VHH binders against Protein DOG1-like 4 (DOGL4). Designs and how they scored, part 56

Target 1, 232 residues: Protein DOG1-like 4 (DOGL4), of Arabidopsis thaliana (Mouse-ear cress) (q84jc2)
Amino acid sequence: MSKMRNLVEEKFLEFYESWVIQLELYLHQLLIAHNNNTMSETELRHLISKLTTHHKAYYTAKWAAIREDVLAFFGSVWLNPLENACSWLTGWKPSMVFRMVDRLRKSRVVLVEAQVKKLEELRVKTKFDEQKIEREMERYQVAMADRKMVELARLGCHVGGESVMVVEAAVRGLSMGLEKMVKAADCVRLKTLKGILDILTPPQCVEFLAAAATFQVQLRRWGNRRHYVTHS

## First folded at step 3 (VHH)

Design n84 (from n6 with R98T G99K L100Y Y101I F102L T103S S104G G105S S106Y K107R P108S; framework vhh_7z1x_3)
Fold by OpenDDE, second read of step 4:
Structure n84 (fold): chain B 232 residues (1-232), chain A 122 residues (1-122)
Amino acid sequence: as target 1 above (232 residues)
Amino acid sequence: QVQLVETGGGLVQPGGSLRLSCTASGFTFSSYWMNWVRQAPGKGLEWLSGISKSGSYTSYADSVKGRFTISRDNAKNTLYLQMNSLQPDDTAVYFCATKYILSGSYRSFDYWGQGTQVTVSS
């Protein structure tokens, strides 16, 4: 099923494709670093910095795009259905990364008590922030059935130039609210990521980032297997 | 049949420049992320640079950043790599490689050329 894509979708699609390719390249480097115990702390920090910069670039691009059309990110055409199904407010759910950390702890990563404590504090805070956003989203969703939406519905039944203007204004209003929520969610993501990286040692950061990138790439690959393309 | 043909390699002195070309055929060139990779003697493959299907986005390995420039002409089905300030450690076989990106299809695969030899020596 091909949906008509708007300009924002097309542009961001190309960006995201490029971004993911770069992520895969970084993942390769992370894996090498993880398996190479001879890398210096400086080298590890440099790699971590590259990844963090890469992630920041994503959000920079995203925020620019959502200013133009936040709705494009609700049903992102650049994601497969599996990726979309796993999305929370147009991205990864912040609290999920703690599961990754837990998994690492159960495997090879040894955290000191102080790190464990800080991670737990961060987890609690992240969950709190998530819940706050969810409540706002719920409120917003309920409010969608308000007078404005009723007016939109009424206008949808009538074809006229003035009606189009009113509808556009109403949609803009709705979009503005959504944009705010998406940005809030993204802030929680960024804060959470930064928090984790600040708690972990460079080697641990590399392992964490590798795990995160692997998850993201694999999720995409798994979802993509459901979609076949003739390449001849 | 998908074909990638690299040209432009040769012998150059340190500090010199080369421009590599990769001509594509047998597929929709404009639908692919394109890459340059190289393999030095006794070493593994090294990714150098990539460019998006429209050319709007480019990426570089740290080893070549600031020295190499990737570009493409979709009308000519050609990928380019401008290499400046070449050093002996840049000696390798250079390959163009594709990563297929079809919007909405979510599938990718790679094709490779035969490679072109670049030798940097005094």
Scores: ipSAE 0.344, ipTM 0.705, lowest interface PAE 1.6, mean pLDDT 88
Fold by ESMFold2-Fast, scan of step 3:
Structure n84 (fold): chain B 232 residues (1-232), chain A 122 residues (1-122)
Amino acid sequence: as target 1 above (232 residues)
Amino acid sequence: QVQLVETGGGLVQPGGSLRLSCTASGFTFSSYWMNWVRQAPGKGLEWLSGISKSGSYTSYADSVKGRFTISRDNAKNTLYLQMNSLQPDDTAVYFCATKYILSGSYRSFDYWGQGTQVTVSS
């Protein structure tokens, strides 16, 4: 089935496909580094920096795109249905990355007590920030049902210069509200990722990033396979 | 029907330059991300560079970044690799490929060319 796409969707689709391909290439480098105990700390830090820069590039492109059309990120055409179903406010749920960290704890008996304490503090803060955004989204959804919005929708059914201007201003305001919430969620994502990488040693960072990238890539592969079968 | 044909390989002196071309047929070239990959004697496959459908986004392996430039001409269904400051370690068979690593759509095709030999030696 074909979907209609605007220019923002077409440009971001090309960007995202390219971004995921590069992520898979970095994943290969992470897996090689994980299996090679002779890599220096400098070499590992360089690889971690490449992944950090790659994720920052995603948010730079995303924030430019949502400024033009934030709604493109709700039910994104560059994501398959499984990826869209797993999205929390246009991306991964920040607290989910601690499940990856928990796998590292079980697989590696090398996390020191100080790291464990800092990771738990970060997990609590991340969940708090996440819940704050969820409350804001709920308030936004309630505001959408207000009498003012219903009246504006009714005005939009009639031809008139002043009515058209009022409706356009209201729609712009709604889009700006969504943009702020998406950016707030993305800031929690970036702070959570940075926080984890700051706590972990370079070899632990490599294993964490490899686990996270593997999950993201595998989710995309599973969804693309099932989506194709369902729609063919 | 589907075919990728690499040309431009040969013998070159260290510090020299070569331009590789890959001509595509039998599929919609402008709809695919394209890659350059090489295999050196006695080694595995090494991904070198990739380019998006329109050419707006490019990626490079650290070993070639700053020395190699990937480009494409969708009107001619042709992919290019400009190789500068060639080193003996660049000696390999160079391949054009639609995808190096599985990603994206289940419907994605993975087509490889026959390769072109590049030898960097005195």
Scores: ipSAE 0.201, ipTM 0.591, lowest interface PAE 5.3, mean pLDDT 83

Design n85 (from n6 with G99H L100T T103L S104G G105K K107S F109L; framework vhh_7z1x_3)
Fold by ESMFold2-Fast, scan of step 3:
Structure n85 (fold): chain B 232 residues (1-232), chain A 122 residues (1-122)
Amino acid sequence: as target 1 above (232 residues)
Amino acid sequence: QVQLVETGGGLVQPGGSLRLSCTASGFTFSSYWMNWVRQAPGKGLEWLSGISKSGSYTSYADSVKGRFTISRDNAKNTLYLQMNSLQPDDTAVYFCARHTYFLGKSSPLDYWGQGTQVTVSS
């Protein structure tokens, strides 16, 4: 089992590091586009599409990995301690992106009234979906502390094939439930990103994606530099 | 010492093909994303293509997508750029460059080669 967990972690670590490096290359392109008033709408849309495809590739790889080992995504080895500390159900908290939109609005983003209304409606829906997932997670936490689980754990301490099988089945059931929860959270993330991009104009999308990618890349860089380890 | 050396440049007629190579030394080549960048006469630097550590992920600038192919051979510490359907506008000095996460850099690229000249002319 430990061998299976290690293999999933190793494969996803290689994927994730490569994925983040490509994100940084796209960030460079986004920053150039943001500062270049000569780029056509077609060129901007193409760049936005590349970022959208890149994020979809992440979730495709993630969902394949969690089918094998969902627990690898709780305290991930491919994330530094700072990134892990900022995680909400194995990823970014969906409502956080609206703080990023608000920050851009105060900086340089000019939003029309219709966009502001649609963004507020999306924010409310995202908060609702987020809370629904949080209630589901609370039920998992209660189940972990429930007397039935405590009793199953106690039985697992006895050297008996039947007791061991019952405990293993319960643990597998919990893992499958966590996989469904993580996928539900990821669906909220993807719907929130798509919703924002559908509301914004191409130049505003570039500015939003640049801000989001900057935050993600800088958080990783800062965390990696702060957590410098030297072995003799 | 980190070193990148580009070869394979030259004079080619429009519609022709060239293959550029970049040999890396002084670092673990397989641990870095690699990139191709060019500079045309009187113009700024243009990023063309990037390739992941394993070669599984690639990206291209719109100006070269469908015409250029980036690849790497980690056993030989070599990066390649296959250039097809060359146009006069592809005339430039071509550089290979190593990706970096160094916080002091404004660019994601830290080490560059000396460049190799590509001239597309009849």
Scores: ipSAE 0.000, ipTM 0.248, lowest interface PAE 13.3, mean pLDDT 80

Design n86 (from n6 with R98K G99T Y101F F102Y T103G G105R K107Y P108Q; framework vhh_7z1x_3)
Fold by ESMFold2-Fast, scan of step 3:
Structure n86 (fold): chain B 232 residues (1-232), chain A 122 residues (1-122)
Amino acid sequence: as target 1 above (232 residues)
Amino acid sequence: QVQLVETGGGLVQPGGSLRLSCTASGFTFSSYWMNWVRQAPGKGLEWLSGISKSGSYTSYADSVKGRFTISRDNAKNTLYLQMNSLQPDDTAVYFCAKTLFYGSRSYQFDYWGQGTQVTVSS
C-alpha cells in the first residue's frame, strides 16, 4: 500500500543501520581469523555460517518489505547517493563479486586448478543470469509503455471514483512485476554467493567474505563523508 | 562531558538472572546506537548486543541469543540488559558502549563506561 510507503522506508532504514553495524563487527572477526591463522576448520565454518545467516536475514527482511512497497528499494533512503549509484536492481551486481574472487589469486591462499575452473564456470553462468534479467527488465519497460502508459495517460485527466480504481489496479500490476524482477535478481545474488562459498576452502571463504564486507563498508563510509557540489 | 555509568552487577548462582542498567549523560542518548560488551577474565572483548536509536531493532551475539534481552528508555537516558539462565561462562565485566558514528563504526566504540562485574558461581 502507497499509504504505508513512509512507514516501510522508516522501518527498513532502522533495520539496515543495525544490519550494517553487525556486518562491521563480523568483518572485524573475519580480519582477525584471516591474519592470525590459529582458528580450527570448525571455528572457521562457524564464522562463515554466521555471515551466511546474516546475509539471509537481510533478504528475509527485504522480501517482507518489497511485498509492502517495492518502490522504496529504487532510490533507497537508507543508502547514500554513492551506494545508490552502484546498485543494480536494488542491490550488488552479482558478477562484480568475482573481482573479490580475483584478489584470491594474488593472496597467500592459493587456488588449485579445479577451483579456478569451477569459478570460471560460475562466473559465466552468473553473467548469463544477469543478462537474462536485464532483457526481462527491458521487455517489462517496453510492455508498460505500450499498454499501461497509454491507459494511465487516458485515465490521468480529472478522474472520478471508478476511473481512479482502474488506474490504481494498473499501478499495482506494475509494482508486482517489479517485485518479481527484484526477487529474481536477489535469487541470482544468493546462488552466486552460495556457489563461491561451496567452491572455496574455509580459509579462502574467510578471505573472500572479508574482501566483500570491506568493500561494502568502505563504499558506505566514502559516500557518507563525501561533500561535493551537486548539479542542482 | 560524556559519561556512561553501569549498575546491577553482582554474584549470582548458575541459572539465575540479573538486570544491568547504564545511565548516559553528556550527549543526545536518543540519537545513538547503544551496545553491551563484556570481557571475561583472561579473554578479549566480546560484543553481546546492540539496539537502534528508537529501540525497534536489536541484534545479539550467538552466545547470548535467547537468554539476554537489550532494551532502552530514551526518556530516562538509560540502557538495559536483562540476563536470564546465567552460566559460569557469563562471568565477566560488562560495559555499556556508544557507537562512534550514526549508523556505522570503525571496529571500536566511541565511549565505554567503567563496567560492572558479573560473577556466576555456586
Scores: ipSAE 0.000, ipTM 0.202, lowest interface PAE 13.5, mean pLDDT 80

Design n87 (from n6 with G99S L100K F102L T103F S104T K107Y P108H Y111S; framework vhh_7z1x_3)
Fold by ESMFold2-Fast, scan of step 3:
Structure n87 (fold): chain B 232 residues (1-232), chain A 122 residues (1-122)
Amino acid sequence: as target 1 above (232 residues)
Amino acid sequence: QVQLVETGGGLVQPGGSLRLSCTASGFTFSSYWMNWVRQAPGKGLEWLSGISKSGSYTSYADSVKGRFTISRDNAKNTLYLQMNSLQPDDTAVYFCARSKYLFTGSYHFDSWGQGTQVTVSS
């Protein structure tokens, strides 16, 4: 498959569009729940479950796609430039969601001391897991700077297409390593999300998820404003 | 110009089935996300289901999940909604609506049909 005819990119683009539409519908439900204290705990837990299932569906689709072409996720055509600028290893930076958690300390639904302690422990572990992944990525950069890879790149510049093909074949060996790295980052994201939701009460979960979804939706809309289109 | 025409509505008894169709003209049908939306008398719009440009991905509102199936035939420029296990609460005017890639807002549609009436009553 050529880069210009990458079916993985086209397929995931269509998936992501539908996924974002559903996220915005869930955001609407979260905002209603947040402004309405009449919902039962069972109703709130059901709404939270819909959001967690929705995020798991994203990772199921993503992992199927990266198995076919992990590099599509390092130049995501389904994300606008602003969304891409804010990404960390093909997605949101796990520790960043604690900014949404910090807002809960200022809300009507006050965090108790035990929750604050558990959230801080989770924040520290999340940062540790992020740094571990960043060190593993650095090891891949060092491996790519190995003399043999540098020599192959030089040969490609001097002898044309045949040397370029040899370099391309050699680099392909790193694709499985990149796939494992992306999956490791996604596992940190899912563990961080689950950890936060396990610590918070259902009303706090709704407020947290609403803040996270609002940020994601607004970031997409702000980035898309650079391409102004009228519907009149 | 852009035109969407819904057909297939009518009177059906509770537990019955109906299949709605929406025929599109005046635009490249395969380039747009397509949706089904309904409005019961005196109530606001309720989004029911959406289908991707190719038909590979679908999404449903909880109120219809497991009972309704959205599909499309790009060769015929036609959108479908198979409705099973119909309930009195499904009584509404049903609209098809398109949405563009760059504007995936939750209730933002740039073209609508005239609607088709579905009445679920004994």
Scores: ipSAE 0.000, ipTM 0.205, lowest interface PAE 16.9, mean pLDDT 80

Design n88 (from n6 with R98K G99Q L100I F102L T103P S106R K107T P108S F109Y; framework vhh_7z1x_3)
Fold by ESMFold2-Fast, scan of step 3:
Order: structure tokens, then sequence, then C-alpha cells
Structure n88 (fold): chain B 232 residues (1-232), chain A 122 residues (1-122)
């Protein structure tokens, strides 16, 4: 019954396609808000709240799914090869988002000195948390290459009652380790997103969220249409 | 040691219902996908349904889709199969099975219960 293994992939693919469609609709609203100086602070805060809720919904669904099958998120079937190539621990790399803020600051968004200082403090904190997770990843990979794990992998090639149980327990332990690391990375992503939104004014938040959503949507489109790009 | 015990089988008339239970011991029940498999007289094993670790994801064979419902109670280490609209061809010994993943990525079963007999007859 090999089909049982892919059930999480099928359900999350359906969820993700709907989630991306809704993200595109929110992106349209963000672009309208950016072009219209008539929106009140209350209206902008409401739109920012919708995007924040939308991202939280993604992580709620993701954490439910990784509990069942974390490996589905490494080389995900709902992501194209370009999206998968750009992933760091099953999602965006938190420190890279500060490059987007830097480009917005230099081209469109004027930040006051207090905001610049807070963003730099958040950037340093985020990079520290990111490096801590990378050390855990390295430790995990070294443990995978450990003699005991290699011996268990060899044993798994010879199916038998006791050997099967020992191999199964080891594989389960590996999956739990990956689940812990993915959740830790996702927590850094959410804290980084919230931190940036807390530092920026509502109009600046709209600009940031529009840039982030545009990049995510375009990366997906570029990857999905790569044969047209190569044909052109 | 690992033990799986099925209960709830019996004689039922066509169109009737039965609920099977499988009590697990000797392993961390909440860490494994669980399955129901049956064997009709003179036939091979037929996979019926599977359920994920938490119970959030389920899958069914086409022959039982819409009639059978798999569920689990991790606090009680118990797997269930609710069988409705039973037909004479549902007559079989029903087994619960603990799922494993082989090195190839394919699924298999390392432990089975002894089975419980379900007979659908008028």
Amino acid sequence: as target 1 above (232 residues)
Amino acid sequence: QVQLVETGGGLVQPGGSLRLSCTASGFTFSSYWMNWVRQAPGKGLEWLSGISKSGSYTSYADSVKGRFTISRDNAKNTLYLQMNSLQPDDTAVYFCAKQIYLPSGRTSYDYWGQGTQVTVSS
C-alpha cells in the first residue's frame, strides 16, 4: 500500500493551490492600496491583518501536515523545481527578507533613524537564530552519517521481524528530528515577519507585503512557465 | 511485546452495521499509521483502509468507500472500523495491521492481529 504515503501530499497540494490563489487576490488589494492615497490608517491596518492571518493559516496547515509526513515538505510536489531550489528548511530563508527591506528603503520607502536601528537589531537577531538552526541541521546530518545509522540502513535491506522494528524506530526518530527543525525554522520566519511589520508604518507594511507577495507569485510563475522562457 | 487484538465481529444481516475495535499494546500507538485488511473465504488479503498517526488523514479501498469509516483513539490505544450497509461479499476475517515503511519507500506491515470474523448472511 504505497498510496498511503502520498495522502498528505495530495491534501496539502489542494490546500496550497487555493492558498496561492487567495494570496494573488490580496496582492491585487495591496497594489490598489499602494496607488490610492485615500485609504485610511484603519483600512490599511485591516488589509495588513488579512495578510498576516493568511500567512498564519499557511503555518497552521503546514504544521498539521508535517506531523503526519515531514518528508513531503522536502522536495514538495506542490512546488515547482525553481521554488524547491530556492527553499531553506522547507521555506524562505529569514535573513534574505532584509534584502527586500533594503531595496525598498533605497528606492521607495523612507525610514526614520529609529526604524533603521530597530531593523538592524532584528536582522542581527534573525541571523543568530538562523545560524543556530543551521548548526542543528549540521548535527542532524552528521548523526545520519554516524556508524550506528549506517548499520541500521544496511540492516533495513534484510527484511525480518526484529530488524524491521529497529529500522522503523530509527526512521521515526529521524522524522521527529526533522519536524522539530522545520517548526523551529517556521517560528523564526513568523517572528521575523511580525518584527518587520511592528517596526514599519501601515503604508510601509503595504509596500513590504506587496513586494514579498509579488516575488512569491512571480517565482511560482517563472518556474511553471520555464519552457516558454527557454523557447523564447 | 507488540500485541494487536481485534473485537466486534459477528453475524449480521445484509444492510446491517458492525463496529470493529483493535486494541494495541507494546508500542507507541500514536506514532504509527494503522490499517484494516480482510481475507474472504478462498481469497487473498484485501487492504481496506488506513489512518495517519493523529487520525487527520484517512484512505479507503474503492470497495468500501462511503460505507466504512476508520478512526482511532490514541488515548485508549484503540483503532476502529465502523462498517455500514454490509453486503454478503463483506464476509471475511478482519485484521488490524501496524504500518511500516520499507527502505524502498513502499509501505508494509510488521504486526497483525489474529483477526475477527464478520459474516453477512440472511
Scores: ipSAE 0.000, ipTM 0.281, lowest interface PAE 14.5, mean pLDDT 83

Design n89 (from n6 with R98T L100R Y101L T103Y G105T K107P P108Y; framework vhh_7z1x_3)
Fold by ESMFold2-Fast, scan of step 3:
Structure n89 (fold): chain B 232 residues (1-232), chain A 122 residues (1-122)
Amino acid sequence: as target 1 above (232 residues)
Amino acid sequence: QVQLVETGGGLVQPGGSLRLSCTASGFTFSSYWMNWVRQAPGKGLEWLSGISKSGSYTSYADSVKGRFTISRDNAKNTLYLQMNSLQPDDTAVYFCATGRLFYSTSPYFDYWGQGTQVTVSS
């Protein structure tokens, strides 16, 4: 199956490239803030707000795009093969951000016991929500293997306008199910991010966001450094 | 240091036309998606239109689709909005903004201009 870019893919590719450039600019500001102990709490909160707004902007654009073509987000053309290989339901796996939180425990910025307890409670809730989505995906995969879908695929093998219309309706139904699951996964991502930021102090938030943005930017750079094109 | 300056607003009769311009300075204009947003008296912000970095892709709110045209000139660091078939309901302060979302119903923008007033009345 060859992958051709459609209009939704082209528009989101251009959006995503601009979004990543802005993320790199914000990462630079986060690193300056992290190394500058004289920055005020108001200045740190303002920078954190810019980052949270930036992430919310991504999900607003993504949800508009998946309404038109959710399949564009499975094996996305705006992501390199390494980024796609590390994807879980079209994005980062929510529980993995706690690896960034674990790095804070090695830092000179010490987490107090109350924060550790709240972060562990959030970790448990995040894993629960994540597993719930995995069960929904499993149910979806079972439904796709259902006899009705097999029958629709057989009908689609016959050349005729009526058969084509029936197959198109079935594919639309499948896409709506995927859209619902992607939105559910994105809601868990946003709740997890907000939860962490609500528990951390502004300096800890800056360190956390810098770690997360660094990982995202470096993963993209590592994948883009490939000298050769490989075919599977 | 970042500055966006809107011009071209004014008073116009219903059915008339206006062309708004937004001149950008203090950042790499060609690296940003650009948007037009308005705020009518007593109402919230309404996203109207977005244009990609290259100008190849545009999007419009349903309220202005077919009447307004967004364009840009990266060599001149200028964004434009051609407004045709203006209605009294188009009366608002019009802002240009650097943006990330051409499909936003809740616009998230880094930098905004001061705005230009458009009044549509007889």
Scores: ipSAE 0.000, ipTM 0.120, lowest interface PAE 15.2, mean pLDDT 80

Design n9 (framework vhh_7aqx_2)
Fold by ESMFold2-Fast, scan of step 3:
Structure n9 (fold): chain B 232 residues (1-232), chain A 122 residues (1-122)
Amino acid sequence: as target 1 above (232 residues)
Amino acid sequence: QVQLQESGGGLVQAGGSLRLSCTTSGFTFSKYAFSWFRQAPGEEREFVGAISWSGGYTDYADSVKGRFTISRDNAKNTFYLQMNSLKTEDTAVYYCAARPFLYKTSSAYDYWGQGTQVTVSS
C-alpha cells in the first residue's frame, strides 16, 4: 500500500534520525571510557548495557515497521546511497563485526587464548548462518520469476480496480517472504552481537562497541557529504 | 540501452534437443537472476525456468523438470536453456528475462528479449 508505506517510512525516518543522534552521544561516552583507564567495571557494564538497550530498541522499532511494510527497508529513505549500497538484507552483514574484533587483537588489549578460540567458533557459526540465509534469498529470487511476478510486472502498467487488487495480492505475497528472511538475518545479527559481548571483558566490549559505532557514524557522514539525504 | 537477445531457436523433431542462448548488455550480468518463459499462440506467457544470481539455485516448471536445464556464463554475459527430450507441447516462442537484486535496487522490474520460435514436429 503506497499510503501505509509513506507513513511507515516517515515514522521510521523520525525514529532513525533520533536513534543515530543518540548513538553518536554513546560513541562519545565509549571513547572517553576507552581512554580512561580508571573507570570501574560497574561503570563500564552500565555503559555497555546502554548500548545493548539502544541496539535492541532499533530492532524492536524495525520489526514493528517491517510487519507493516518490509519493502521500506530495501533502499531505505532514511539511509544515504552509500549506507544502502553497503546493506546486506536491510542491515549490516553479521560477519563484518569480526573485522572490528580483529582490530582489537592489534591494540594494547590482550585477548586470552580461550577468548580467541570462542570468537573463532562464533565466526564460523556466523558464516554458516549467513550462507543459509543467502541460499534462502537465492531460492526466493528464483521463486519471484514465476508467472505471478510476470503478471504483476504487466499489470503494474495499468491503473484500475481489478488490476490494482491483483497487484496488491502479489506484493503482499512478496512482502511476507521478505519479512521472514529479514527477521532471520536480524536474529543472526543479534546472536552474533550478544555472542561477542559475552566473550569479551568490559574494557574489550567498550573498545569493540566504539569501533562498530565509529564505523557506522563515519559511513553515514561520508555518504551524506556525497549525497543529500532526502525525506519523501 | 539494456538489451536481451535470444538465439538458438528453430525446428526440431520430437525427442530431439535444442540449446537457447540469451546474450545481455547494458547492466552488470553477475548481479541479476535470469528466467525463461514461453508462449504458445492464443495462450498466456508461462514460466519455464530460472537461475539465481550465483547459479547455485534453479527452478523449473513441472512440465519441463528433468528435461530442461538452465545455466549461466558470467564471462560471456550469456545464459542458456538446454532443452532435451522435446515434445510437441514444447512448441512456443521462448523469451528470456532478467530480474535485478531486490535489495540492491529499488526498481525491481523485468527486462525482456524479443523472443525466439521453437517448433517441435512429430
Scores: ipSAE 0.000, ipTM 0.310, lowest interface PAE 13.3, mean pLDDT 80

Design n90 (from n6 with G99Y L100S Y101K F102L T103I S104G G105S S106T K107Y P108S; framework vhh_7z1x_3)
Fold by ESMFold2-Fast, scan of step 3:
Structure n90 (fold): chain B 232 residues (1-232), chain A 122 residues (1-122)
Amino acid sequence: as target 1 above (232 residues)
Amino acid sequence: QVQLVETGGGLVQPGGSLRLSCTASGFTFSSYWMNWVRQAPGKGLEWLSGISKSGSYTSYADSVKGRFTISRDNAKNTLYLQMNSLQPDDTAVYFCARYSKLIGSTYSFDYWGQGTQVTVSS
């Protein structure tokens, strides 16, 4: 229900819907550029820069929002159930973008050996950073079973201002921990995206960004269509 | 019945200004992201600007950034495009377009107005 949503959820829902619509418009420009071999390198780099700026704008807005309510990003109301099911720490799993890169290996613009080597090095680095964050998540989840946390949960079951304040302080600490992990994951996402774009030529960047945007847009459309058919 | 009606086009001199309006009816205007798109003679459609449901977020094509301002009045079901520093290259038919989150179109829009002609010449 819209009246039950908090202000952070309502603001980010409007932002995200606007952001996805702009992504669809950029996707059309990417597809035109990919099918038309008349664009100069300067024109292609400008288009790539627009997409890069667009993705950075998403993280700027997201980090502002998670400072206010990080929990809004776990099971987000602006994402359909299919999008939420495909989420890893509130976004795309960094290593999964290399599946899009693997599709470029089958394109007309063949990756040269030096690019393949650099992409593999980046894949390994990304997977290492991803695993480090996953270990931090496991430590966080184990901390939820911590003796002190169990004691705080028991205190929270009793009526009284003092126990409520102690529980609220603990929940604030948990939220701050989640915020740091989400930002760490987003940093890996941005580094991975930048790394791929730095290795690829402008035409390859356009193909990669078009593939990624197509997948994101279609996943949203498939989820919205199936959910509508199933639940309406 | 969904209707989008553009007005405000016309002949203007280079450096001049025009304000386009799009009046919406037959749907809850405040529930949709809205756009301005143009088509110059012999060219394809060019997206110019978009505005969120409340008007809090706007986006612009590089060709019009700093010269055009999109806005909306949800109480009046009206979308606006303020066009300043008009140049001959801005000569085109300007369309108001509604984005549907349920049904996508060729440009992710399900309803378009009839368009309004803007001619920039001396």
Scores: ipSAE 0.125, ipTM 0.577, lowest interface PAE 6.3, mean pLDDT 84
Fold by OpenDDE, second read of step 4:
Structure n90 (fold): chain B 232 residues (1-232), chain A 122 residues (1-122)
Amino acid sequence: as target 1 above (232 residues)
Amino acid sequence: QVQLVETGGGLVQPGGSLRLSCTASGFTFSSYWMNWVRQAPGKGLEWLSGISKSGSYTSYADSVKGRFTISRDNAKNTLYLQMNSLQPDDTAVYFCARYSKLIGSTYSFDYWGQGTQVTVSS
């Protein structure tokens, strides 16, 4: 079902496609770094910095886009159904990254006690922040159902130019609330990511980032195999 | 049939400049992320630069950043690489490559040109 894409969706689709390609290129570098024990700490830090900058660029673009149309990110057309199904408030769930860290711990990554403790603290904080946002979202959804949606429904029954204006205003109001929540969620994502990277050593960061990127790329690939999504 | 034809290579002195071109045919050029890659003698394939479908987004390897500029003309089905401040270590065969997907830890491109030789020597 090809939904008519609006301008924001089209622009962001192109951006995202490019962003993902770049991510794959970085993933290649991460994997090389991971397999190359001869890389200096400086080199590793540089690579980490590139990745972090790349992620920041995503959110910069996203936030610009959501100012125009936050609704475009609820049911993102640039994502396949699997990716969308795995999304929490228009992105990855912050607490999910700790599962990746746990997986790394079970593998070859040895964390010292101090790191483990800090990671646990960060996990708790991240979960708390997630829950707070979820509560706000619930409150928002309830509020929408009670008043604004009813008003919109009523207005939708009336054919007239004035009604259109009122509906648009109402939608804008709703969008503003959603934008706030999305930004809040993104902040938690960014803080969580930064927190993890601050706790891990450069080699560990590289491994973590490689795992994260791999997961993201694979998720996209798996979803595309199951659902015919035109991705060039 | 998909074809990519690189041109513009040659001999240049250190500090010199070259502009490479790649003409695409047999597919919708504007629908693909395009890349420049190179292979130096005895070395593996090195990704240099990529450009989005519309040309709005570009990416560069650290080795060429600030010196090389990728661009495209979709109306002409042509990809360009402006290379400035060339150095001896830039000596390689340069290829235009259509984007495919990363497979494991290796780059994967589905179509390549024949390549064009760039030699930087005093």
Scores: ipSAE 0.313, ipTM 0.697, lowest interface PAE 1.5, mean pLDDT 88

